# VH-VL binders against q96cp6r367to538: the designs that were tried, part 10

Target 1, 172 residues: q96cp6r367to538
Amino acid sequence: SGRLLINSVFHVGAERLQQMLFSDSPFLQGFLQQCKFTDVTLSPWSGDSKCHQRRVLTYTIPISNPLGPKSASVVETQTLFRRGPQAGGCVVDSEVLTQGIPYQDYFYTAHRYCILGLARNKARLRVSSEIRYRKQPWSLVKSLIEKNSWSGIEDYFHHLERELAKAEKLSL
Below, E stands for the ipSAE of ESMFold2; O stands for the ipSAE of OpenDDE; V2 stands for 0.75 times the mean of E and O plus 0.25 times the DockQ between their complexes.

## First folded at step 5 (VH-VL; framework fv_livmoniplimab)

Design v9c (at its last look DockQ between E and O 0.75; V2 from the best seeds 0.00; counts 0 for: pae E 5.0 > 2)
Fold by ESMFold2, look of step 5:
Structure v9c (fold): chain C 172 residues (1-172), chain A 123 residues (1-123), chain B 107 residues (1-107)
Amino acid sequence: as target 1 above (172 residues)
Amino acid sequence: QVQLVQPGAEVRKPGASVKVSCKASGYTFTSYYIDWVRQAPGQGLEWMGRINPSGGSTKYAQKFQGRVTMTADTSTSTVYVELSSLRSEDTAVYYCARGEYEYLWGSYTFDYWGQGTLVTVSS
Amino acid sequence: DIQMTQSPSSLSASVGDRVTITCQASQSISSYLAWYQQKPGQAPKILIYAASSLQSGVPSRFSGSGSGTSFTLTISSLEPEDAATYYCQQYYSTPYTFGQGTKVEIK
């Protein structure tokens, strides 16, 4: 049911890659601006343990809707898992809830980022995604949800992969 | 170079409050927590709490909850700790220290320290 | 709160001796443990982070080991400038807590 969107090695260490994706970094800020996301807020990472932390992002995304709203509100909840300070990498699970779209109460999307350190200046990023249903849609509606959601997910993560590749060349 | 600058000493009477400054330089102020650690004369180290200068969020050790307030001024790259209702047991050196990166990465803790402010609480 | 207990409370050793200080956590802290050195009149200085990673600029005679609840700081060959008090500290979860300290003296 899930799809693998990124499985690439970058010449950037695991800690640096984590900072680029999961802090309020210049990379993340620039990437979200390129995606035309607005009203972006990031909560601090919070939790009782370094191995399990959670944050919430909220933002507004553009949507292609010829007869309705041209944007939608998003709440993205990220949960970080790490085995220890010397573990080369982390796992971040993201759940994305979008408001202002048809059938918004039927589904949400889930994404898993896996960062694995391969060397001091080398890491692998894997990203996989899944559409999760809260209510069972009629088959035609499900097809529409799947088509639109996967199109958006693929565009987003393929764009992210390209921007990461550009950024690793400029890492100084 | 990273530097945390504190005043050398403060004297207060019991029941008063004290506000100690910690001016940071040589790094991006809003990217790291600032933690406060105190040390009574001849005693060990005691963590008081931390502040995230980026949003001003704080976490205090329960022992100090209700008596401690930490604030940050990003325009001057300065953190403050204020301790109220002072008692003689609060006599200590108060250190500011640069904590972990603003977001949870776990690689470092307390890598740079101020030289400490001696707060003396006496009649 | 995670209690950190060091032993010994103090020790006296000769230049060139191997010195070992231990630290016990009241629950697992994975490897989120740091060691600090403090000389009289000075702020603490970090030596070891992540239980075993040597901080930049710290002499290689210092090393750390352990995970979970039991940790060790070792000075392979004591130097005169190593006379100080040493503290362990967990940074696994707040409130961060320190051991009570180990005073190392040259005899």
Scores: ipSAE 0.140, ipTM 0.671, lowest interface PAE 5.0, mean pLDDT 88
Fold by OpenDDE, look of step 5:
Structure v9c (fold): chain C 172 residues (1-172), chain A 123 residues (1-123), chain B 107 residues (1-107)
Amino acid sequence: as target 1 above (172 residues)
Amino acid sequence: QVQLVQPGAEVRKPGASVKVSCKASGYTFTSYYIDWVRQAPGQGLEWMGRINPSGGSTKYAQKFQGRVTMTADTSTSTVYVELSSLRSEDTAVYYCARGEYEYLWGSYTFDYWGQGTLVTVSS
Amino acid sequence: DIQMTQSPSSLSASVGDRVTITCQASQSISSYLAWYQQKPGQAPKILIYAASSLQSGVPSRFSGSGSGTSFTLTISSLEPEDAATYYCQQYYSTPYTFGQGTKVEIK
């Protein structure tokens, strides 16, 4: 059961929005710092073609739940899909593996970013998320995973949407 | 305005090496790839490889692997291509060209070119 | 590697004529196709990028069309200064490859 977390139009062109979110941009750096992510590394985008590229992010995140460690290591793999140079947008799929947390072997989180150009300086961003299970936990464990994961995911993307809105205003 | 400036003609003997420079100006040097393309007399265009001035990562055409080295000097905004073990078939005009913007995933290709450097390989 | 094949290799036309050059890719390159003009003793000059986008400063008589494997460069009304060799180029994947060129002469 996935959730749509962002569905907003920004007065920023699709290419610029892509740069902000999916390059080593000052926006992304600042945003991750605000999230208190540490030890952030970004691999370069690579791929066989311009329509299909991949990169890997590693970082440490703070854990706010009362159970378990206070931080966790994360490996995020991003895959970029582009129709062509004039497609007016892109899709980025993200798989996030969190290590050092309870029940880490049971699940990972997946996110899909959809950027659609509407005009020269206007684009829509849609972000959907889901929890994917590698194996089925018993009901009580599943409830715990869902509760903790969605709390963090929703906070992250709501914060992202707010910061994009702020950046939009500054670019005008 | 964007400019790519290359040196004049170079003459080398077979087996020698040649290093051609490309000085960039008029834009953010580290934001664009630099590609090298050569053209033998009366022939078409041949892509040799590219370099990312930010970090110096390179990608070479298989034909030139083992003989070509591309480097970048950010302090002087200059890119170099060195070709070793030169042969008569390497006689050509060598062009540097500004490639795509680093983070726009191929929206652009070679929009600015150097004037070319004629490299002549003869005994 | 992706092979680019242009047609024709050469042509001669009169001022005012409509000129069409085609480029065929050995596999789909989406719209990652550029057209260049080269005159003797000069570096190539980009005319079209993304298959159909006109480069800034290029006359409107030049246009590009196509996607996938088949592409076309059109000069709606040939001018004397358009005498040159034209190249298509794919930048879909490395190694980047060019067509063999089309020499356009004025009658």
Scores: ipSAE 0.493, ipTM 0.836, lowest interface PAE 1.1, mean pLDDT 93
ESMFold2 (binder alone), look of step 5: mean pLDDT 92; pTM 0.935

Design v9d (at its last look DockQ between E and O 0.08; V2 from the best seeds 0.00; counts 0 for: pae O 9.4 > 2, placed apart)
Fold by OpenDDE, look of step 5:
Structure v9d (fold): chain C 172 residues (1-172), chain A 123 residues (1-123), chain B 107 residues (1-107)
Amino acid sequence: as target 1 above (172 residues)
Amino acid sequence: QVQLVQPGAEVRKPGASVKVSCKASGYTFTSYYIDWVRQAPGQGLEWMGRINPSGGSTYYAQKFQGRVTMTADTSTSTVYVELSSLRSEDTAVYYCARGEYEYLWGSYTFDYWGQGTLVTVSS
Amino acid sequence: DIQMTQSPSSLSASVGDRVTITCQASQSISSYLAWYQQKPGQAPKILIYAASSLQSGVPSRFSGSGSGTSFTLTISSLEPEDAATYYCQQSYSTPYTFGQGTKVEIK
């Protein structure tokens, strides 16, 4: 099942927070580089409407787990659901496919970002993640996938939350 | 304390190559990017590119692509920049600098610098 | 590439004077601007980051302001040791670019 990794209120407006996280923003670039992601590419958002758009990210990530390679290629597909002008905020669904790792064909990771505007300069960010299996692995393999994946996912989003908090404090 | 140590001056002829080293100490070598910035005599600062010592991934300014190569040796905590097909206009002080993202909003700055290496290209 | 233009190119002021240096970006860079000080024969030293944040160890007489395309470095009361060339640098996008520099001399 999924895990809720971020559920925090920031003193940043919903639109600003959305821009920081889901545009080609210096914040995002800096954050990914701090994570030592390399060869990062971002496609522009595209779609039939402003309320429903899609983009693709590609990048290389370092693998800290002793099992497997030291790096992996990643393709991340993000789908943006904008809330109406009255509500503010957005939902972004992310599917992350990692290549070049053991059992890559068994699973991918999915993340849901929810930004809710609370006030002009106040928004809530919720992030939940799950591991989705394309086929059912036997128990030992599943344990390895879960262990390796959650370690990285949790570190990533905890770091993101920390950096957003830092940015928030410094902007006051 | 954080230190970046570079060699003394280098002299090369046009068409030759030069390789400048940057020895890092006082911090976790693989945790920070190293950038190279050069400065021609009496002129401003020009960013050349960046290397990630962890994995060795590089990003070069377009102006130097094809002539510049940055490498890192984790065993010695040393970064190198090599510039080929040297021209007289390549005469400059070459600095290595530690890049840091000050995460106010992801601002990238250079908090520590080497003392610089003067590279002179003359016939 | 983003072009950074500083003004003035040089200035001379007396000890105790208020000094102001401006930096103009060819496009909006939000607050992604740093200021450096360079003395002859030395590497640049960071003073300000994120347009207005003072680097640790830098005297409080230095301050930065601005956003978007216009930025200012201010020395509230000039000291003899402040004689140097100052550079702005944008960190909004690669390639990172610097202003041409402002040389500050003491009268």
Scores: ipSAE 0.008, ipTM 0.580, lowest interface PAE 9.4, mean pLDDT 90
Fold by ESMFold2, look of step 5:
Structure v9d (fold): chain C 172 residues (1-172), chain A 123 residues (1-123), chain B 107 residues (1-107)
Amino acid sequence: as target 1 above (172 residues)
Amino acid sequence: QVQLVQPGAEVRKPGASVKVSCKASGYTFTSYYIDWVRQAPGQGLEWMGRINPSGGSTYYAQKFQGRVTMTADTSTSTVYVELSSLRSEDTAVYYCARGEYEYLWGSYTFDYWGQGTLVTVSS
Amino acid sequence: DIQMTQSPSSLSASVGDRVTITCQASQSISSYLAWYQQKPGQAPKILIYAASSLQSGVPSRFSGSGSGTSFTLTISSLEPEDAATYYCQQSYSTPYTFGQGTKVEIK
């Protein structure tokens, strides 16, 4: 049900890595463009404290559907947790709801990003994902949901890991 | 060291266009947004918009929609702003500034600025 | 657009004085607020980001506080080189907007 998709050390400080992934950064915008995401909108982060905040992303993704709609709309809600303003890391939980795909009302995907500062210019990123069901599908439908969702999740996060590695090298 | 270099001054008549350059050095050009901020003589600061030098995506303040264009040349690490249909109220110093969405602590800030280009619109 | 209103518009103070400048937002901007210093003939220079975080290389006599709609910049002991105009800037939503500025003069 859950999978670890990224568990890598980058030669980038934890604060910079957080900025690259969780602000309206040039890295994030470029990455989403490479994924062919369009109509990308990010809300500001907001919340009752600097250690617990939430934002919403909306975007349009391409889908492989030769006999129907060729794109889908997505709402991604991110919730950030941090022990203190200078704690050297954070956890971001993401919930991704997609409209315009088969069985869209059955499930959504959830992702946990964990950033841990290891040194002033070194951090670990761990990303794990799971598929959460709102309705229990029968087994053939569940297998289809699992196959297609994991294929997309794995492609996305493996691509993200590669792009982070490229950006780290370009920052020398 | 980070530097943003702009030309010193431009003079134009009303109705003309002006294109101002901003050459970046001392950092990875594609890792940061470049924003344009202007300041009329004796007045405050006005944000015009920004460009992602990686890929050239832009966001313009609504006030300037339709007459501002920002472009980037990655091979020369240079950003340009072009403002068309100039009016006398466009007379200002035009700054380029390096910025990025600040993580969580609440500011999209401009940590390095060019020295500014004075654009004078005079009949 | 979010309006940023600074007060006072100008002030005159002696070296060693404590100086406080305020900035009011027309709606809540959480802590998405920066402060800049601008000397005549120069580009602005960032002092404070995220309402209260001191930029690297900025003297510790500068500090910022506030959240929501009300923010302050404080110079604990005014120095001659602090004569400048100070601007707040919100980054809660586009267009990003600046206060009208506060001119600080040394008596």
Scores: ipSAE 0.007, ipTM 0.600, lowest interface PAE 9.2, mean pLDDT 87
ESMFold2 (binder alone), look of step 5: mean pLDDT 93; pTM 0.944

Design v9e (at its last look DockQ between E and O 0.05; V2 from the best seeds 0.00; counts 0 for: pae E 11.5 > 2, placed apart)
Fold by OpenDDE, look of step 5:
Structure v9e (fold): chain C 172 residues (1-172), chain A 123 residues (1-123), chain B 107 residues (1-107)
Amino acid sequence: as target 1 above (172 residues)
Amino acid sequence: QVQLVQPGAEVRKPGASVKVSCKASGYTFTSYYIDWVRQAPGQGLEWMGRINPSGGSTKYAQKFQGRVTMTADTSTSTVYVELSSLRSEDTAVYYCARGEYTYLWGTYTFDYWGQGTLVTVSS
Amino acid sequence: DIQMTQSPSSLSASVGDRVTITCQASQSISSYLAWYQQKPGQAPKILIYAASSLQSGVPSRFSGSGSGTSFTLTISSLEPEDAATYYCQQSYSTPYTFGQGTKVEIK
């Protein structure tokens, strides 16, 4: 079961919002630094299709769970689906694999970003997330995975929404 | 600020090879492509190929296949183009450029350029 | 390969004039078209991408239009600093190709 974490309208054009979130932008760099992510690497968007492309991110995140390590390596794969010129906006699917944590082989997290252009300088951002299981864990283990994962995911996207709101104000 | 820095002019004889460097700075090196475009004196622009610094995958124009090699060194944020079996018609200014798929439509454009390296091939 | 043909090859105009440059593709390239400006002794500089989107920092007197096979770059009011050679570039498919260029001179 997924959760809708962001559903907000920003006074930023769809293209600009997409650039802020999915390029090597000062916004993204600053945001990841605030999250205490380290060793961040980005690949360029690639693919022969004009309608969708893929890129890979790697980074190290701090872990607050007392039952696990203090940090973890992450590989995030993003797939970009561009909307036509009439529709504007885009969809980005993100799969996040975290390594070096308990039960890492049981699950990964998936996120869908939806950017919809509403006007020249106005766009809606929707973000939904879910936990996907590669293996079926015991009930107690599943509860632990869910608790720890959603705590981190919700904090991340709530922080993102706040920072986007701040950036919006600065652009006005 | 984004910068692409190339060396000064190079002189070679026909049949020789030339290797031109492109030092990138001011951005995440692996997150953008580097393309090479050359321009013969008084002529237009000719695309030679592209390299993905993340992994080193390349795509060359067919005209240069077998004669061109592009490489990337992530430790120094430098891309190289090597052209072998040089001919007089290879005399040109060679530009490196940062390639990007634009976010609105996915069009591929060159938003930053090196200052160019003049390669002269003469006997 | 996709051939890009510009017209005219050269033109001379006065400060304040409206200048129009056209680019024709040998096949449909949708809106995968960019415009560059190159001054003597300098590298090209991008002006327009996706046929009609103005690059950040480029003066608003520059505009692009068109789709499919026919494209236009317009300078609404020519300035002295606009003396340069302009190139169109298709990014529809590799190899990426440029027009032969249009040299704009100031009278």
Scores: ipSAE 0.779, ipTM 0.908, lowest interface PAE 0.7, mean pLDDT 94
Fold by ESMFold2, look of step 5:
Structure v9e (fold): chain C 172 residues (1-172), chain A 123 residues (1-123), chain B 107 residues (1-107)
Amino acid sequence: as target 1 above (172 residues)
Amino acid sequence: QVQLVQPGAEVRKPGASVKVSCKASGYTFTSYYIDWVRQAPGQGLEWMGRINPSGGSTKYAQKFQGRVTMTADTSTSTVYVELSSLRSEDTAVYYCARGEYTYLWGTYTFDYWGQGTLVTVSS
Amino acid sequence: DIQMTQSPSSLSASVGDRVTITCQASQSISSYLAWYQQKPGQAPKILIYAASSLQSGVPSRFSGSGSGTSFTLTISSLEPEDAATYYCQQSYSTPYTFGQGTKVEIK
């Protein structure tokens, strides 16, 4: 089961919103810097068709860990799917693997971005997330994974939504 | 009308530095990278690096690391490249160019270019 | 660094001829390739992005194809104004690199 984190309309066109979120854009880099992500690298998008593209991001995130590492390494794989020409927009699926945290081999997080063009200068962004388990943890461990992961995911996407709202006002 | 305006020429001696400006107009300055590409006389094109005008973050080609600095002034929509410890082999036309990602095709390209600044390094 | 090698280094062709320029990458760059035109005394001008997509305002006689390591730029019917030097450029990884150029002259 997942959670819906963003379901908002922005006064930017679908192609511009895609550029802001899914290219190596000044918006994206500024946002990640605000989140205190470091060592950020982005591969180019690549793929075997116009409808299917993939890229990899790597970065270091800060974590609160009084007895261990203060940061964790992340590999995020994004897969872009183009919507049909009549619908306008795209879907991006993101899978995030974190190293340097407890129980790192048990789970990863997955995020789905849906962009739907509503008008030439208007688009809807939906983002939903889920935690995917590769090993079945004990209930106490699962509760810990869920608590920490959802706290981080919710903070990240609520912050993203606010920054997108600021950016659309500067474009008007 | 997207425009990138550069000065025409600069002359320096070996060992000096040069700072070349690039004034952008006709688009939202902080929404695109600015890259610098140089071309020695009769030669091809060489990418030097890029700057994010929004936060000032830079990426330099390793060849120039340590002697190139790029800065941006959002109040004047101007990017600067400064190259220090100049050698005669740095004689070239220095172009600024606007970088654009194509989201569906994943291509980073230079869609608008300044007319270039000829930097001559001569004793 | 990814080396880009163009062929030929120069060519001469008549108005109306089909012209093909090739670009070879030292490793796969998927479709992260652009083509530029540069006339003497001028800045480069983009023609093709993403290997095959035509830039807005560029005549339809220009086309690009290829992926991986081998790419072509085609001018279907050469016009006098197409006399220029053409460069390919990869954007797969930094440093972004250009081919050495292909000079196209009108006979």
Scores: ipSAE 0.007, ipTM 0.547, lowest interface PAE 11.5, mean pLDDT 86
ESMFold2 (binder alone), look of step 5: mean pLDDT 93; pTM 0.944

Design v9f (at its last look DockQ between E and O 0.84; V2 from the best seeds 0.00; counts 0 for: pae E 6.4 > 2)
Fold by ESMFold2, look of step 5:
Order: structure tokens, then C-alpha cells, then sequence
Structure v9f (fold): chain C 172 residues (1-172), chain A 123 residues (1-123), chain B 107 residues (1-107)
């Protein structure tokens, strides 16, 4: 039931693309600032193996709410999988929990980033997303959750794709 | 090929300010942080802060908060550090360094350094 | 702030000796530790990152070990060009902090 949001090739090597997206890089910090995310913290990656690690991001996002809070708190947990230090690419699974929105205890969103090295300076990024339910909502509630969540997910990843394209161009 | 070029020396009186430049070349300027690290004569290394040249956001060590300002000029690929209310203990070599998160381990390292600017604070 | 404490503060050793320098962190920094070499009149040069990974172009006689709070830099067989001051640095959280340095001299 997931949706494919990004499936693009960039003239950036797989290791560089991973560093841009999954470290506390100048690219990532600039991107999150453009999204108007505030209070951004990123934990270090940790785990028993460099091929399997976790980190936690926390941040505040803007929301459209004419009669209430204009922002929501987010906790994003990322799990990274790599085959080895010489293997190109990685998979990162992200789980995003948002507080301060309607029906917040019903669902969370999940995203899978796949980076595949195609050449020394070339990689493919695939991103797919899904909505995971903790409680099974009635049809009207489900429609509300789906509409709001997919709108936000699409905006975020389409913006990310554009910024990656701009950064790729500056490196050429 | 990567170079960070700094002026050699600056002399100031206590209470004054100093602005030290660091001109970067040989890489995409906006893709890396620039950090400032100082070293008093015969002493160890002290991190002062960093700047993201893309957008100009900064992070300063608390010790320097309120006295330090870092700026970047993307048109000249140059960063600046300005330290105000100088004291004699601010006499040090001020290095700029390029910072990058390592791909596999995610550690933050300083892979290229300027040769340093000696700032002497003397009455 | 995370305090980094090195020992010894200085040492003197002969060419061919095995040299060991220790760095202690005031809290766990996982493996986010680097070692730098600095010769007089020069900027520091990175040797080891991520506690144990050798930087490209650095001789294999240098090695690092440890995790958490206790770390070691080892020079397996001291060479004349290794006379320098060595610093550890944590990259776990800002402010990034350095140890006070260990001066290595050749007898």
C-alpha cells in the first residue's frame, strides 16, 4: 500500500548521497530550514554493527491550524542497513510520529529510502512511504488521516528531490 | 588542491576586536562546514564554533557566545571570524578548518586546515 | 561539555619503541573520537577517525582502539618524523573538545 515518492538518478556517488541525507550535513540542515522545521536535533548513529544502526531526530514542523497550535512536535526514528564498508548504497527505514495533530494516536508514517550506487559519481535514490495504523479508524477518520498525511509526504519528498537536483548541479 | 588561506598575523590592543579571513578554494564552498579552532602559545586546541556557508547559520562554543561572530561570503568563498572585547588570553593562533561527516562511521573530522593567523593582544 | 583527558602529558622514547597514548572522555562518546598529530609551526593533521579507522595516507604503524570513555593511540614502532604533539578530539556533540595534548619526543 505504499507510494513511490522519489525514483531518480543523481550524478552524486552513493556514499556522498548517504552523507548528504543521513548525517548532520550542511545539505540536510539547509533543507530542513527551508521546510521551516525548527528545534532540530539529530542523535549520533549507534548500534552493534556499522551495517545496522539507528538514530533519532526530533523537530517541530509547521501545520495549518487556524484556531489552535501552528506547529507540531515530531520524533523520527531511522534504521540504517548497509551490506559492508565497500558496498555501494544503503537502506534507511524511517518511522515518523507527530504530536499535536488530530488522531495522532491512530497512526504514524513510515518511509523507506533506498540508495543504489550505479557508478563512482552516480546513484539512484528511491523513496517510498506508507501510513501505518495503530488503531483501525472509521472510514471518515481514515479519509482525513490519508488526505492530510499524503499531502504532507508528497510536499516533503518532492521538495527534497528538487534540492538534491540543485545540490548535484553545484557539484558539477 | 583544497586550500584554506589565512593572513599571517594581526596585532590588537585589549578591548578591541579582530576579524580574520579564511579563503577557501579547490572544492564546492557551500558543501562543507568551516570551523574555527584556536591555540594559545604552547597550549592545546580549542574549538570556537562553525558556520554553514550555505545560508550562514552558525554554532558557537558557549565560552565565546556573545563575543564571536562568524560570517561567510559565497561570492568570494571566504569565511570570517570576528572576536570582540579582546583580552591578553585571546592571544593565539586562529585556524580555520574544513569539517565533514565521514560516510561510514559518521564522525566529524577536520580534513584540511589553514596555516593559522597569529593574533597578538598586547598593550 | 565533554571533557577529554590525555595521559601522559609528555613522553620521551627511542626510535623503534612502541608508544601508547590514552584519552579518557567524561561521558560515553561511543566511537566518535579522532586523533591528530601536530608538529611545531604547523596545523594539526588527522591520523585516526572513528576511534580506530586510519586516515588515508597515514602510515600503518599508527593505530587506535577503544570505545565509550577510554581510547588509546598506539605507534607500533616510533620513527623520527613522529616527534610531535598528539591530540584526541571527540565529535559526539558540540562543543567539539580536544584533549590537552601529549608531546612525544625522540631520545
Amino acid sequence: as target 1 above (172 residues)
Amino acid sequence: QVQLVQPGAEVRKPGASVKVSCKASGYTFTSYYIDWVRQAPGQGLEWMGRINPSGGSTKYAQKFQGRVTMTADTSTSTVYVELSSLRSEDTAVYYCARGEYEYWYGSYTFDYWGQGTLVTVSS
Amino acid sequence: DIQMTQSPSSLSASVGDRVTITCQASQSISSYLAWYQQKPGQAPKILIYAASSLQSGVPSRFSGSGSGTSFTLTISSLEPEDAATYYCQQSYSTPYTFGQGTKVEIK
Scores: ipSAE 0.259, ipTM 0.732, lowest interface PAE 5.0, mean pLDDT 89
Fold by OpenDDE, look of step 10:
Structure v9f (fold): chain C 172 residues (1-172), chain A 123 residues (1-123), chain B 107 residues (1-107)
Amino acid sequence: as target 1 above (172 residues)
Amino acid sequence: QVQLVQPGAEVRKPGASVKVSCKASGYTFTSYYIDWVRQAPGQGLEWMGRINPSGGSTKYAQKFQGRVTMTADTSTSTVYVELSSLRSEDTAVYYCARGEYEYWYGSYTFDYWGQGTLVTVSS
Amino acid sequence: DIQMTQSPSSLSASVGDRVTITCQASQSISSYLAWYQQKPGQAPKILIYAASSLQSGVPSRFSGSGSGTSFTLTISSLEPEDAATYYCQQSYSTPYTFGQGTKVEIK
């Protein structure tokens, strides 16, 4: 089942918030560096429609498991659904595939970002996440996947929320 | 209002180094990239690189790798570009520009520019 | 690196004329294209971003079109103050590159 990880209002306009999170912005780059992500690449947004576009992120993440690899390669595919140039706000679906970790073939993680403009300089960010299984693991393995994945996911988005809050203060 | 202020001119001999400053004001300094673009006399525009004032991370054009260094001072809201081993062909107006990603397409453009610094390299 | 080629290199036109400048990319850059205006002794000024979006404060006589590899800047009715050199710039990938410029003169 999915979890709602962020549900906060920021004193940043929807457009600006979208720019911060879903462009190659200084904020995003700084944030990923703080997460100790390395070899970060971002493809441009592309698609057949102006309101529906896709991009791919690749990066290396540190792994804290002493018995396993020290890092893992990640491919993240993001799909952007724009509300319109005047309305502001957007939905971004993210699928994150991690390679080089135990049971990598069983699952991937998915995230949905929802940005909703509330006022000129105010927007709500909602982020929900879920673990999706390509095949059903036995109960013990599933428990392990869930434990390890949610720990990382929650830390990531809690950190994101904190950094957004800091950025919000600087923009005022 | 957003402003990027540069010194007027610098003169150097071949083999020397030059450091050009760009003082930013009117916006949150650490929220935008600063890029450097130079223009030789009567020629077009050439992108040199960019710096993230937040943390100081840089990306340089390969042409300038090894000779260029960009730095940022958050306390003074100033970005610097240093070019070493100067050659006559480095004579140009050097512009700093604020880089902006527009929210819709995510295109990166330069919405504000310094007035430029003429760097002359001559023996 | 992505090469940007502008055409023509220079042109002369009368006040009121329709002026068209083209920019060709060596590979597809989608809509990641900007147009700048530069007058002598001044820094470039952005006119168009994302291929067709007019920058705030820019006169409506300026417009941009195109996608992929071919782009066009149009001045619907040339004004005396439009005498300048115009540059296209791709932001699809680093290094960011500019066209060689198009000098527009007024007859």
Scores: ipSAE 0.661, ipTM 0.881, lowest interface PAE 0.8, mean pLDDT 93
ESMFold2 (binder alone), look of step 5: mean pLDDT 93; pTM 0.945
OpenDDE, look of step 5: ipSAE 0.008; ipTM 0.579
ESMFold2, look of step 10: ipSAE 0.090; ipTM 0.697
ESMFold2 (binder alone), look of step 10: mean pLDDT 93; pTM 0.947

